# Ledger of designs, part 32: VHH binders against Manganese-dependent ADP-ribose/CDP-alcohol diphosphatase

Target 1, 321 residues: Manganese-dependent ADP-ribose/CDP-alcohol diphosphatase, of Oryza sativa subsp. japonica (Rice) (q8h5f8)
Amino acid sequence: MMAVTNGVIHASSREPLFSFGVIADVQYADIPDGRSFLGVPRYYRHSISVLQRAVSTWNKQHNIKFSINFGDIIDGYCPKDKSLWAVQKVLDEFEKFDGPTYHMFGNHCLYNLPRGKLVSLLKMPTDSDRAYYDFSPCPEYRFVVLDAYDFSALGWPRDHPVTAEAMKFLEEKNPNSDKNSPDGLVGVDRRFVMFNGGVGKEQLSWLNDVLQDASARRQNVILCSHLPMDPGSASFAALMWNYDEVMAIVRQYKCVKACFAGHDHKGGHSVDSHGVHHRTLEAALECPPGTSAFGHIEVYPDKLLLVGSDKMADTEMCFEP
Below, E stands for the ipSAE of ESMFold2; O stands for the ipSAE of OpenDDE; V2 stands for 0.75 times the mean of E and O plus 0.25 times the DockQ between their complexes.

## First folded at step 16 (VHH; framework vhh_7nfr_2)

Design g3 (from k4 with Y109W; at its last look DockQ between E and O 0.16; V2 from the best seeds 0.00; counts 0 for: pae O 10.8 > 2, placed apart)
Fold by OpenDDE, look of step 16:
Structure g3 (fold): chain B 321 residues (1-321), chain A 123 residues (1-123)
Amino acid sequence: as target 1 above (321 residues)
Amino acid sequence: QVQLQESGGGLVQPGGSLRLSCAASGFTFSSYAMGWVRQAPGEGREWVSSISGSGGSTYYADSVKGRFTIARDNVKNTLYLLMDSLKSDDTAVYYCAKAGTYYDSSGTWFDYWGQGTQVTVSS
């Protein structure tokens, strides 16, 4: 198979262990096209077509074992009375995929519906209202899906302790009256905005346990989050609140090979000082009609190969020895 | 109070160039994306270009792509629009605009505007 990364075709003589589909930030809404605060066009209605093309493409490839949605299936601008409808509409499209889709939610999902409802609708493989989980498609690999809004001011009841703690945290970190404004914040501190979140203490502990187990089993781990966890892979304002805490755990283990995220829309890629790849996926939302942003990742023992469509850049991620 | 003051507009021949400036005050300039919009006579406001707070990312409308360049000086709190290869249909009042809240606020993505500067492209 040949993959193109930054215009370079890479040939692999080996068959992948498996492949999986990836898509992020569909952010569907039955509303006219709009623009981000940066002026980037957003195609709210068209975004579902990107998903449809993704599913169609994945199905035709016949070697896509599963897919991962990296959050924000609907947009915050979705009329609230249509939230359930819109979510179901998007999910119906995912259901057309000839395999399981593993979901996570983003801030736009949480603007529309409570987290508990989303956990249910998205059929997260958890036995509770927990929105983080792990799965292993083969003995050699484990996927870890984080809830990047475990600690957040979004999606929790107003009177929930997490909400109060998150708001307190934001008050400390972001002096602006509008907590969605990064005004005055510098560098990575720009991440301390309300539309982001973090991983709570319990989840951090869970992550540590999962990684410890994965290491013991000699598994490669792919970490998945709506929010990016490396400053080199995304805009500072898009980063997880406590990406440093997460990565502090990750860095204790050699088993984590890559972290994938959405949320930042423009996409990005970095390799941190420990050799972990960080890939922020391009958003389906920002695809003009006729264009797409989705991909599949070929998984090898020693690398990941992201093969993107149109606006999603190909990326080869070789593991450090 | 947020203040935006445009300058640099004028009369230019087709194919000519202009440089617009916008002096900004009343907010942390580097923390906000900025942009330009224009309004031609009898038409609505049209987005022209935007630039991220750091200046690392720039965006252009298709109508001006390849001809216009947006830039900013965060030390001087100044936004610029370099307009090359001007056309008659570029004639409009050009407004400097401050971006609103990061990641989706209700309404217009720009929350403050200057008074505008007239650009007229005519032979």
Scores: ipSAE 0.009, ipTM 0.236, lowest interface PAE 10.8, mean pLDDT 92
Fold by ESMFold2, look of step 16:
Formats: structure tokens, sequence, C-alpha cells
Structure g3 (fold): chain B 321 residues (1-321), chain A 123 residues (1-123)
């Protein structure tokens, strides 16, 4: 069923309700460029230039009301004695944007700093070390930011109950001694790797409450998560551990129109069996010097238009209003 | 201390074959993915091939696919690269490389490599 994506129409006779900026997987580090063991190039220092171009572009447009950072602002290979400095350097660039930026955790953030420090530094609108929240930029729309590492082996102390439960889960699901390896796992089971995570039971209950409220208010809902939640929009090894539980809640309501994610650096787009769009955003880290991966999304009552740069593909996401 | 010792390089005619070996010590060899990276004079390093810790998954650059074979012996802690149908473009220093510990969906970055072994393809 996988086909070429429909084109995005930039010229329109109608105005969007609002627009917002998007960028994913900056993964900045002050280290030489490298390659993954799969041979994928990584441009650690140039990635902050991609962010700088994003902010400059959003400010030039003046109609971008907010931006969303889809996680992984610094890379796991950032020297640990420089983690705070690197995070602040990236945040200083986000602060040049003339509007608020909403952040979420990625695994590379959690390799560098404790959860509590990240919540504070990123100024997440939460009253705990949990990093999930919602907001409404206008009466018609609700944005929900998930903490995809709420249940995970990453970002909690070694002796923390969540860490213990996540390691037990991985032992049951992944027979490899290296829990970062999906070797021998088939299909979507390849997601059961240590660098992923999931949404905990308290967060699932919270999500249901938010969607119930949004449905009662007749709002369109946009879900945002570092980890993708549909096998059609990402490689199997990039999927959230319990995407099926999250999507089971989503499917109880008509209000969710789209889910955006990062993490799978090549990006992707799918429409699931219930008409929900899933868009995985292309990574800034993998942009050769002089190229970009960022965009903005024009929000309409009946569609979303992602206007991307260079490596980030334009995407039209139509839905029933 | 991680140590990687490459051997098996040399001068070969076009169309010939070589077998590179890499003896590994100072870490639990079977717990880490390994790979080969090469560097021609005046060029940056080019990824050649990778193999998972178990040996169950192998990956190759398009330029070597079908001609090179990566393998590992987890009892002897040794990584291999069998190079067949060699071309002049394969002339380079070949480095054995160890994968690091910080992963994402594109894998991890190599965090250690050896001193290399020279492969020269010349008629």
Amino acid sequence: as target 1 above (321 residues)
Amino acid sequence: QVQLQESGGGLVQPGGSLRLSCAASGFTFSSYAMGWVRQAPGEGREWVSSISGSGGSTYYADSVKGRFTIARDNVKNTLYLLMDSLKSDDTAVYYCAKAGTYYDSSGTWFDYWGQGTQVTVSS
C-alpha cells in the first residue's frame, strides 16, 4: 500500500488557523563527524547550524506562533563533562525564536542528563519529573506531548523501580545479551530494544482523561512523541514499546487527527486504519553541511500542511473536520 | 584497555583476494558490534562493513557488496574481512572498528579503531 506522498500546495486562497515550527534530532555534540555502525553519516557540529537556520526562517515568517522540538537535542557521545554546556548552547539557539518552544525527551538527552535536570532546563510545563503535558494554542486545537521514556531503562537511576521493571520487560521480550540489539526479533518485536521506551500506566490514564476532555470540547488533537506509534511511518526498531496501548486509547475517540514523532532519522508518513496521520520527522543530525531538516506546519480546520526544508519532505495531511 | 590488531594487508593484483584479520582484546568481544572502515590517501574514512555482536546480522557499503564478506569468531575474539574481486578503488588503509554504547535507530557510532593495515591493488 506504500505509495508516493501527495504534493503540498503552498499557494492557497485560505488562511491557516495558526502555524508552528518543527525540528527533530539535532543531536549536537562538539566532536568530529562520524558514521554509525550501519554507515550512516552523522554531522554533530553542523546540526546546531540546522537549528540556527530553522529559528531564522521561523522568525522571518513572523506567523509562526510556537515551535516543537521532537527531542534528542544533544547526542549520547557528547562528553559527559560537557553535557550541561551542550544543552545550554542548543537552548540558547531555541531562545532566539520569537515564540515559545515546547520540548520533549529523546533517548540521547537521557544518556546525558538526569530526567529532573532536563525537565527544569527545558522549562516543561509540568509539576513533576514526568515530561508529559498538553496545551491549546486556539479553541479548536489541543496538543498533547507524550513522555515516550516514562517507562524505560533510560533516564532513571540504576536502582529506580522503573529501571528494574523496564529491564525485566526487556529480558522477557529480547533474548539478546546486548539489549540494544534487535537481532533475531521479527516484525514489530524489533522495537524491544533498550534505546526505546514506552508510556506508563499513569500517563495512559492521563491521556484518556485529556482526550475525553478534548472530545467533549470538540477539539482536534495533535499527539507529539519522540517515538513513532505506527509501523507504517517508521522502521520497526524505532517504534514505542507499547504503541498499541497508546493507539487503543486514541481509537476510542474521533478527536486525534495526527501523531508526530522523531527518532527514526529517515522520516516517514502513514495513515493508519482509523484515518490518523503519522508523520516521523527527518533528523537535523544527518544533514550534510549547507543542508537542513526542519519545517513549519500550517494548521487548517480540515488539514495540516507540513512545509519542509531540504531533507524534510513536504506533507499534506487531510482529515475529516 | 581496548586493543585491536589488524593483519593480512598487502599488495594484490586486480581481481585478486585478501583476508584481513583483527584480533580483539580488553573488552567482551561478543557484546559489541564490529566493523571495517577504510581510508584512501587524502580522503576521509569510508565505512565498509559491519557485523552484529552475535554475528547474526551483516551490513555492507554498496561499493563492496557481493565482493567482501565480514565474519567474526567469538571464541577466538577475531574479526575478519574476506575481500574478493579487488579493484584499484579498494586501495586504502583498512581499520578494524568497535561499536560504542549509545544507540539510536541508526545504530551507534564507532568509538575505537586500530592502527590499520594497508591494502594496495595495483597491476
Scores: ipSAE 0.377, ipTM 0.703, lowest interface PAE 2.4, mean pLDDT 90
ESMFold2 (binder alone), look of step 16: mean pLDDT 82; pTM 0.825

Design g4 (from k4 with T108S; at its last look DockQ between E and O 0.62; V2 from the best seeds 0.46)
Fold by ESMFold2, look of step 16:
Structure g4 (fold): chain B 321 residues (1-321), chain A 123 residues (1-123)
Amino acid sequence: as target 1 above (321 residues)
Amino acid sequence: QVQLQESGGGLVQPGGSLRLSCAASGFTFSSYAMGWVRQAPGEGREWVSSISGSGGSTYYADSVKGRFTIARDNVKNTLYLLMDSLKSDDTAVYYCAKAGTYYDSSGSYFDYWGQGTQVTVSS
């Protein structure tokens, strides 16, 4: 229903510009359910059922133009001789959605397969081996997908220069012999763990160019990353290594309205000091049988409305267009 | 080859105490989080406690918090569980477990288990 004030039709008339589906951290594997060493339940086989329900739900809704997979489609504990099979099994479910799906990879993908193989299998819309890109589903909006493992100890060959630099970085920042442990690190420094990563200098330059162009076109920009970029929306140990450098670029422009992420399975939501929303999406992996964690986002000129399922919380994200 | 060998189980009366040990070999012990998991008769495995590689962080299930203490000796490559104020509900096989390397924000899955040691709390 449309509301009219002074002859102007307002967005509160229940008419989104479009909607898109979201799901994070499926982490499928054909292994027994269990618990992490923090006592958190993991439902490795049921997670593909969560994806199946997501796709079925999205297909019933006429205004879902695309979906975004926030990474980690298979788990690191997937048997390595089954990595390709497991990826294909999950991708076959995504292909049942009646629109395009935009993918990114996370650390659990990189435990299983090389970067180049993942870019190819996930059909990322790039013309090179880089795993970051942008797209515009309509004139008013630009979506930007970051590669949060561009600078990382994961996904590059063991003797690669990036791996060497990342390990040197971790040695300087993290005193633990277990580089996956944040013990002794305080505040946001707890992010300096091997299972995270960051955005390289070439990607930062590219991001600036994309945001400059989007700003000139007066587009609203949505950033998507596997790793969260605001301490208010995730545990400190889940943050991207150089989130501060990414956000410094973002804050040079008014066009970025929201940043979405996965990786921190409990989810979260914050609004930073410049009004940018940060929403970390709840994981499919941690859904008990019969429950779900997926949703869709209704896009309006002045807000985003996440309509979640079961474990994925509804979230209203208001902003100035 | 990862090897985990538990010991120290036995029969104890309610309110009693017991100390479990786990000798570890075949990996760099201090580089991995470790834990204890138990399985009561006819039940699934239940997480009990975990400790970081350095020993600086410890975690406990609500059912054992305040009664059990996890510890490790990185020189002797040994994991311990000190169990006080034992209840009949604590009767189970206790397994020493090693966390793997495939982390996320919820930690990692236990990827190796010992054969277990029986703890029985009864009259």
Scores: ipSAE 0.543, ipTM 0.800, lowest interface PAE 1.8, mean pLDDT 91
Fold by OpenDDE, look of step 16:
Structure g4 (fold): chain B 321 residues (1-321), chain A 123 residues (1-123)
Amino acid sequence: as target 1 above (321 residues)
Amino acid sequence: QVQLQESGGGLVQPGGSLRLSCAASGFTFSSYAMGWVRQAPGEGREWVSSISGSGGSTYYADSVKGRFTIARDNVKNTLYLLMDSLKSDDTAVYYCAKAGTYYDSSGSYFDYWGQGTQVTVSS
């Protein structure tokens, strides 16, 4: 029984298999502080300091094997002529980590730079221009990073078939003139906004294959996506367009233990009906000076332990037997 | 050039009401969410309320919920804030704010502000 005293989850006496760092929604920009539509302060310049602290902390711990960035390294309000500079600036900070960082992009990244450029800059470990991949830090675990904007109106050329199809989809699902507005949409249908996306058919098939293989190898699988994939873990407007399709695949397998996401800055946690944990990470962007939102996850055979900093909540995720 | 001009502020007694207006120009008004923020003396800017471009969705800070009503007239390019049951703590300069063009799960950003209008609630 981990004694939760003052919200701090104490590390298990058992040594983890490994640990990895996590950070989401840095959304750096060299612009004055701002506010979201809901009035939440955003600290665009300060956010890089959060990353710096994360890297410093991870390096000092000496047991962080790798880190995962859950997207949106720069903000959409980054001046376009500074996008590359800003991206590089943030990436340079990640490079100071004493290990590999696995990246994904979010909608704000896609506001700034083309998909292909981001795939390259972020050095995604893919054999193609795709932005989804998997890796295994040890034999017991496999990480699957999804491209949540595979099917999206963002990041693809304007004349790309995916763009057209996505826009058609949005027209069908979102009657608003502003496709970024969830006005009038109810419940989980609020997810049908332009700043979100989904997993395409090919990627879904790929996911199925990966999970089959993982199951055959008796691996635990951790899914990573910029967009949340469970209504209990995030605001409805933050959900992946076809989270239900993804989870329909996931539910066919017992190997998936948790799904991590960014995008919904306030964070969240849920356990779905199949026992899969969904953890949406708090945003580094929304940390005022002197505060941070990053963490590391201790990985055990039977649980994950997220140890957060300041605004990132500790979370124990016990696997179903 | 984006222009936001607030009006309607003034001195009012506790329990009184005011109606603020913001005249907007230099952009397609209906295409952008709008909001109000306020700044009390010696305090930072506080978010008060937001409204979607269409006006279909409204949001309020807890401090003003149930007392203030944000509205907009997209034909007149005007944003409104109806303030009822005013309290001394509502004393501040009120600014009209325009949302930006970028969205995430928390909605648009505010990227332009007016000059503000003074609201003073005092007996």
Scores: ipSAE 0.270, ipTM 0.674, lowest interface PAE 1.3, mean pLDDT 92
ESMFold2 (binder alone), look of step 16: mean pLDDT 82; pTM 0.828

Design g5 (from k4 with S50A; at its last look DockQ between E and O 0.80; V2 from the best seeds 0.58)
Fold by OpenDDE, look of step 16:
Parts: sequence; C-alpha cells; structure tokens
Structure g5 (fold): chain B 321 residues (1-321), chain A 123 residues (1-123)
Amino acid sequence: as target 1 above (321 residues)
Amino acid sequence: QVQLQESGGGLVQPGGSLRLSCAASGFTFSSYAMGWVRQAPGEGREWVSAISGSGGSTYYADSVKGRFTIARDNVKNTLYLLMDSLKSDDTAVYYCAKAGTYYDSSGTYFDYWGQGTQVTVSS
C-alpha cells in the first residue's frame, strides 16, 4: 500500500525496471505572458525554465533512462521568423539531459514549422519521414509514439491530399465557420476541431502490427500521443479525432497498459473499461515562475508510478491482472 | 489593419449598469473569438470575459460571473459587454481584445487590444 502522504506517492520499496522523464506542452515563445480563452495564464518565456528544471532534476536522479516530450515545444504565437531559433533553443535544453529524449510534435509545433522539418529537427527515430515510431528500452516494455496529426489539416502542405481530406472531414463534422471552434458540438464530438488530428489508416495498421508483435514478445506497451485518447482523461475538445479507432485496436490486445498524452494542459487520468490507464500530462506552459510541471515515471512489471513536480500530480497506475 | 474601438464607459453608482461596445474592423470579425480585459489603477490586466467567434460559447472570470454578459453582433462587427450590479472593484479601463489564430483545447492568446474605455464605479 503506497502511503499517500500530502499527495505524494512514495516510491515502491521495489526497484523499478527503469524510469523515464516526462514533460508536455512547454510551448516556449519569446512573447509576453498571456491567457487562454478560459482565462488560464500562459507563461511563454518561463516555460523553458520548467524544462531546464526538469532536465536538471532528471540528471540528478541518475536513474532516468530516457525522457519523452509529449509535444508542443514552442507556441503558435512564436514569431515565425524565430520559429527555428525557438525550436533549437528548446531542443538545446533537452540535449542537456543525460540520455535520449523521444519527441513528438503537437499542433503548436505544426503552427510554426512543416511536418517534415519537425520530424528532422526532433530527430525522431524513424526510417522515413513518418512521425510515429516504437522503441524498447528493455525487453519487457515497448513504447509506441503515435503521430496524432497524421490525419490533420495541420503540418501538411496546403495542396497535400491529407490536408484536403482532413478539411473535408472537418467540414462534415464541424459546421462552424471557424473550424477551431467546437461551438454547437456536443460531448466527444467537440474533438472535431482543426487544432486536433487523428491517426491515419496506414498508421493504424502499423499500430496493429506493433501490438501484435509486442503481444507475441510478451511486452508491456506504453502508448504516447500528443492528443488524449480517452474521454475520461481530458476535455472532449482535446481528444484525438479517431481515438475510438485507435482504442478499438488497443482493446484487442492486453499488452497495452497505459496511454500518455499532452495537449490538454490541465491534465487528467482515467482507466478505461479494459483497464488501460490514460494519463494526460499537465502543461509546463501554465506554470507560473517558480513552479514546474514535469515528472518521471517509475516502471515496474505490474505498475507505473508517475512522480510529478509541483503542478504535475502523482499517479499510480496499477495494471490489471 | 486590425482596429478595436471601445465605447460606453463612464461614471456609474454602485449597483448600476453599463453597456460597453467595441467596434471591430480590419479582420473577419466572426472568425475570431473576442474578449474583454480590464486594468485597474496600479494593477495588472485582469481577464474579464471571452466569447467564441460564433457567439455560442462564453466565458467569465469569477469576479464578474453572474453580473456581466458578453455578446457580439457579427453583422455589425461589434462586441458588447453588459455590466450589471457594478461594484467599486469594477473600476478600471476596459479593453476589447481579439483572439489569435493559434488554438488549443483551452483557446488562444488575445493578440490585439483597443485603446480602452474608462469605467468608474463610485458613489
């Protein structure tokens, strides 16, 4: 029984297989602080300090094997002429981590730079220009990083077939003139906004293959996406367009233990009907000076333990037997 | 060029009401969320309210919830703030604000502001 004292989950007496760092939605920009529509303050310049603290903390722990960035390293309001600079600035901070960082991009990244450029800059471990991949830090675990904007109106050239198809999709699903507005949409349908995306057919097939292989190898699988994939873990407007299709694949396998996401800055946690944990990470962007939102996850054979800083909530994720 | 012009401010007694207007030009008004912020003397800017492009969604700061109503007329390119039950603490310069185009689940940053209109609540 992990004694939760003062909201802090204490590490198990058992040594984890490994640990990895997590951070989401840094959204750095050299612009004054702002606010969202919901009135939530955004600290665009300060957010890089959160990352710096994360890296420093991870390095000091000496047991963090790798880290995962859950997207949106820079904000859409980054001046476009400074996008590359800002991206590099943030990446330079990640590079100070004493281990590899696995990246994905979010909508704010895609507001700044083309998909292909981001794939390159973020050094995604892919054999192609695709932005989804998998890796195994140990034989017992496989991480799957999804491209949540594979099917999206963002990041692709304007004349790209995916862009056209995505826009058509949005036209069908979102009647608003502003496709970024979920007005009039109800429930999970609020996810059909332009700033979201989905997993394309090819990637879905790939995911299935990966999960089959993982199952055959008796690996536990951790899914990583910028966009949340469970309605219980995030605002409806933050959900992946086709989270249901992804989860339909996931549910066919017992190997998937958890899904982590960013994008919905307030964070959240749910367990779906199949026992898969969904954890949406709190945003570094929304941390006022002196506060942070990052964490590390201790990985065990039977659970994940997220140990968060300040605004990132501790979360124990026990696997179903 | 984006232009926002506030009007309707003035002196009012506590418990009184005002209606602020913001005339917008230089952009497709209905395509952008709009909002109001205020700045009291010696204080920073305080978020007051926001409204989606279509007007279907509204948001209010806790300090004004139940008292203020944000509205818009997309035909007239005008944003409104109906302020009821005004309090002394509502005294501030009120600014009309335009949202940007970079959205996420929590909205976007407001990137343009008007000159503001003075609201003074005093007995």
Scores: ipSAE 0.447, ipTM 0.755, lowest interface PAE 1.0, mean pLDDT 93
Fold by ESMFold2, look of step 16:
Structure g5 (fold): chain B 321 residues (1-321), chain A 123 residues (1-123)
Amino acid sequence: as target 1 above (321 residues)
Amino acid sequence: QVQLQESGGGLVQPGGSLRLSCAASGFTFSSYAMGWVRQAPGEGREWVSAISGSGGSTYYADSVKGRFTIARDNVKNTLYLLMDSLKSDDTAVYYCAKAGTYYDSSGTYFDYWGQGTQVTVSS
């Protein structure tokens, strides 16, 4: 007599538990192409075409359960009377994806619209105006989205106490009259520039509670932030102001396996001293016409596999489950 | 209102030198990065060089590195481009440019530039 099994095949190293799409730094604006003062080309209008290709590709695959937008969906040079229109135009493209998109905001979003408006427009899954949250796409995984501008000169109104405290902090850390300039700052201190930010004390406490709970449930945790949190994965001037405090909490637990970020348009990858992978995603803004920067991540019990397009490099991130 | 006024262009032989100047007004000069872009006939604008607000960091296109020197005088509110070893393909209108305020890790966009000064390198 043959044995009958229930017919359910458990996931294996050959079959991912799920996959999700990723894109960063679309920075759309309806303005002519140009260059930064560092000579870096910027393709403001083409960047939304990169997003359109991403969504089309994810839909054709049919195995992509959700996507994550790593912030800066419109550029700061978007004309201010067109900020809302430009945000909605980009969001309309994300809505064509057959699945939910989880958003975060970066500095270029904040140049255009106040944080409360952005939280609403981006439909962040939060029960308040907080711009940080977590979710679980399956029992084995928890995703944590940080608000990297919680403590910043950019994330709050000009007369807000946080803005005043952030400007005081910058005055103490950055001697330049241009607080966006890292001139004279050495090593990781180059991050102390106005276009960056950090995670506030309430958010740090919340992160610890989330990681404690995830650890108790034996979940693998993926952190997502606009700003990179490891010097090996990004230029020093792109780092979150207090990445060391965030990572000190992370390293109290074994559950965090990877941190993903945008902001540093050239991308990068490192494995930190505790074995956590840090992957900074290449920007859509800097794609010449006909090229792309997006991908999807296949999630396995013991690794993540980023399958990139054109400028976004494939990356294998192995870890102990 | 931002005003940028270039001067110092002209006709020069290959291998020769020129010094371009840009007088700036209408903003706090030392608080902004500045740069030079150029436009040859029938071509788009080409980035040439940039300098931080303090003057502590300078950047050059590969095509001009070692031949051109960008400098600024924050007392006189003047930007300079010293051009040595000029070649025929350096012929262009040269524009002084001001960086904007919406930064990211790649810097910021030039948000204003002047009327330009003609440089012609002719055998």
Scores: ipSAE 0.581, ipTM 0.816, lowest interface PAE 1.7, mean pLDDT 91
ESMFold2 (binder alone), look of step 16: mean pLDDT 80; pTM 0.810

## First folded at step 17 (VHH; framework vhh_7nfr_2)

Design j1 (from g2 with A33G; at its last look DockQ between E and O 0.71; V2 from the best seeds 0.67)
Fold by ESMFold2, look of step 17:
Structure j1 (fold): chain B 321 residues (1-321), chain A 123 residues (1-123)
Amino acid sequence: as target 1 above (321 residues)
Amino acid sequence: QVQLQESGGGLVQPGGSLRLSCAASGFTFSSYGMGWVRQAPGEGREWVSSISGSGGSTYYADSVKGRFTIARDNVKNTLYLLMDSLKSDDTAVYYCAKAGEYYDSSGTYFDYWGQGTQVTVSS
């Protein structure tokens, strides 16, 4: 026979505080399906159908308070005279979701349009070309959206100081003539490729301030980035250039419980040495017709539960609150 | 601008060998990955093999693994496909292909193809 305790603990673990939708790497383009240079199948036109199914599913669930788009909504090979049209086409589908969508961009967005235009089109809450921000959907949780291309060879004008410094950085780190190739680089150094990027010094300082404030408020923090920040959750060539600097700030606090990312299309999950969950989301682009890669995350005081579709694996992420 | 010229195709017996070449010009050859794509009569294009800009990484379709070898000469700006143990199913037009510059973690798209060279495996 089970005795009933008058503690709140048992009641608080039964239903989520809130839920939110997730999708990554739609990479829509009006070009023929095919295989990548690595032989990976790509379904450029079907990927917007994956998004349509995601939005329809989230709306039917009624309990999805917001969604997060993990970047790369159009592919770099979208015909350049159609870049704006393709972005708007994808954004029109997101706008059918009955709630706010929080956006970030990745390298494939930056191949198509300048940073400033993307920040405006995606309605990012910033007054500059920077694309990082935070929000709290409830008192207990803070979400932080990083700009993983703040320091990058991509997305800035060719003569911009950031472009020059990023190219100098790549020359020092990557001996290949093809800076998109990690050949000869070992371990996590394989991340030093042109299609990646990093978080700049001003953003690192901002992140520290946000985490300090969140810690003082006893909030749980979820970090969101296009680029993965743990080698256990992604291939080495997919990692953010300075994930180590970001994670050094994170480990000064106990408030960060999970980091979500896209970019590495096969997905992944790890728990780092400080107990932070890293979940890289499977790409919509690589879904054969009739299949999906999207999900929603149920948020509890002591865990996150990703309920995925088809190619996006269910994932339970337990933590100490 | 970009020019890719294949050569080395022909008629061979089953079990035979061929070496395809692709002369490249109009771009910095060593800065781009390259590949081979083939198209059999009445079928779509099939990815065969790819090689990184430096030549340090190679990739093969399962149907050709162990029989075909991709190579490049960055001094001569030439891509090669060494084909051994040829089978009737290898009959196709073989295209030299240039990788584009818009990468992600699963690679990039091919943005140019040559005119192709015919390989026919027949007894």
Scores: ipSAE 0.558, ipTM 0.799, lowest interface PAE 1.6, mean pLDDT 91
Fold by OpenDDE, look of step 17:
Structure j1 (fold): chain B 321 residues (1-321), chain A 123 residues (1-123)
Amino acid sequence: as target 1 above (321 residues)
Amino acid sequence: QVQLQESGGGLVQPGGSLRLSCAASGFTFSSYGMGWVRQAPGEGREWVSSISGSGGSTYYADSVKGRFTIARDNVKNTLYLLMDSLKSDDTAVYYCAKAGEYYDSSGTYFDYWGQGTQVTVSS
């Protein structure tokens, strides 16, 4: 009678390599609460409290190395004369975090301020007016932050070539008079709305180079974008215009483990056919008083663990061997 | 100046029907989504229904789904709410609302409201 010692594989409580904070779509504005066109409550003033709780929580944990903001720090309905003030107010809260915060802008940011100013205010670690960049918090990992509005009708001057090209693109893809309306568009084509954008050709080339280098260095890569890049992780209307082009590059490299995004306030999670995790983060804006949507991610050699607050769902993302 | 004027409210018995209208002016009506919001006594504002600028898409709260129909006439600059199978719980002031210009995944914020029309469902 051989006692099959059920070897409780003590999951060796491997300490994470590092952890980082995540928050998306604060969309602060000093305006009354309301509801969206789709009936979703919006808590414009309260959203900054969510951020404050996030920062406080991250600071207390003492193991959060950095944080990432996934865009839309202020709402489009912020009074224009108060936009700079509102942005600074939100940024001041981020600065209370005991570490660096890496930012990206969303469509609501671009409704308020020009691209160049946002790049500066958000202190993006770029040597140019570029809004995409990469960084490595450790030798084993590389983070890539994309500008999802690189190709867009937002944030560029009206007479800018990119604006013209983006508008032409929208005219071709979206027959509606209101280019923010996905009416009549079907499936993933619903993404062709003006409040979205895409990654330009130069950035695509850059991405390829970064991923090639990361692969050569045997780094794991985490992609960050305001716009989701997988149809399984968000509503179709929230998808990046050329998510397929981005993912076509990504699929060539095994080093990309996960893509994180904001923009779709409901959040979501999917694993694509190549084993890449896509996690769209829940919006801080949609948190009623007393509730929060932020988290931190524990990074391991073989997985990511998102630990969420009240409205942000926990998510384990195991890497494919 | 944006103006929204609701009409068609009144007293109706349970199971009855009403048709609300909203006359819109001061903006290009067809370029904006529209909606209905209601407020019962002592309660907060509740979203009822929305319709896209073209009228091609309609959305409803679960509480009214299957009973209410939102429609619009872009030639007449008028928004409608057909309310069938009315219940006591439908008693509220109904407001016409205009969608704004700053969109995200949940649409846009309603930036203008009418004065409202009273709907009372009572036996």
Scores: ipSAE 0.762, ipTM 0.893, lowest interface PAE 0.6, mean pLDDT 95
ESMFold2 (binder alone), look of step 17: mean pLDDT 82; pTM 0.827

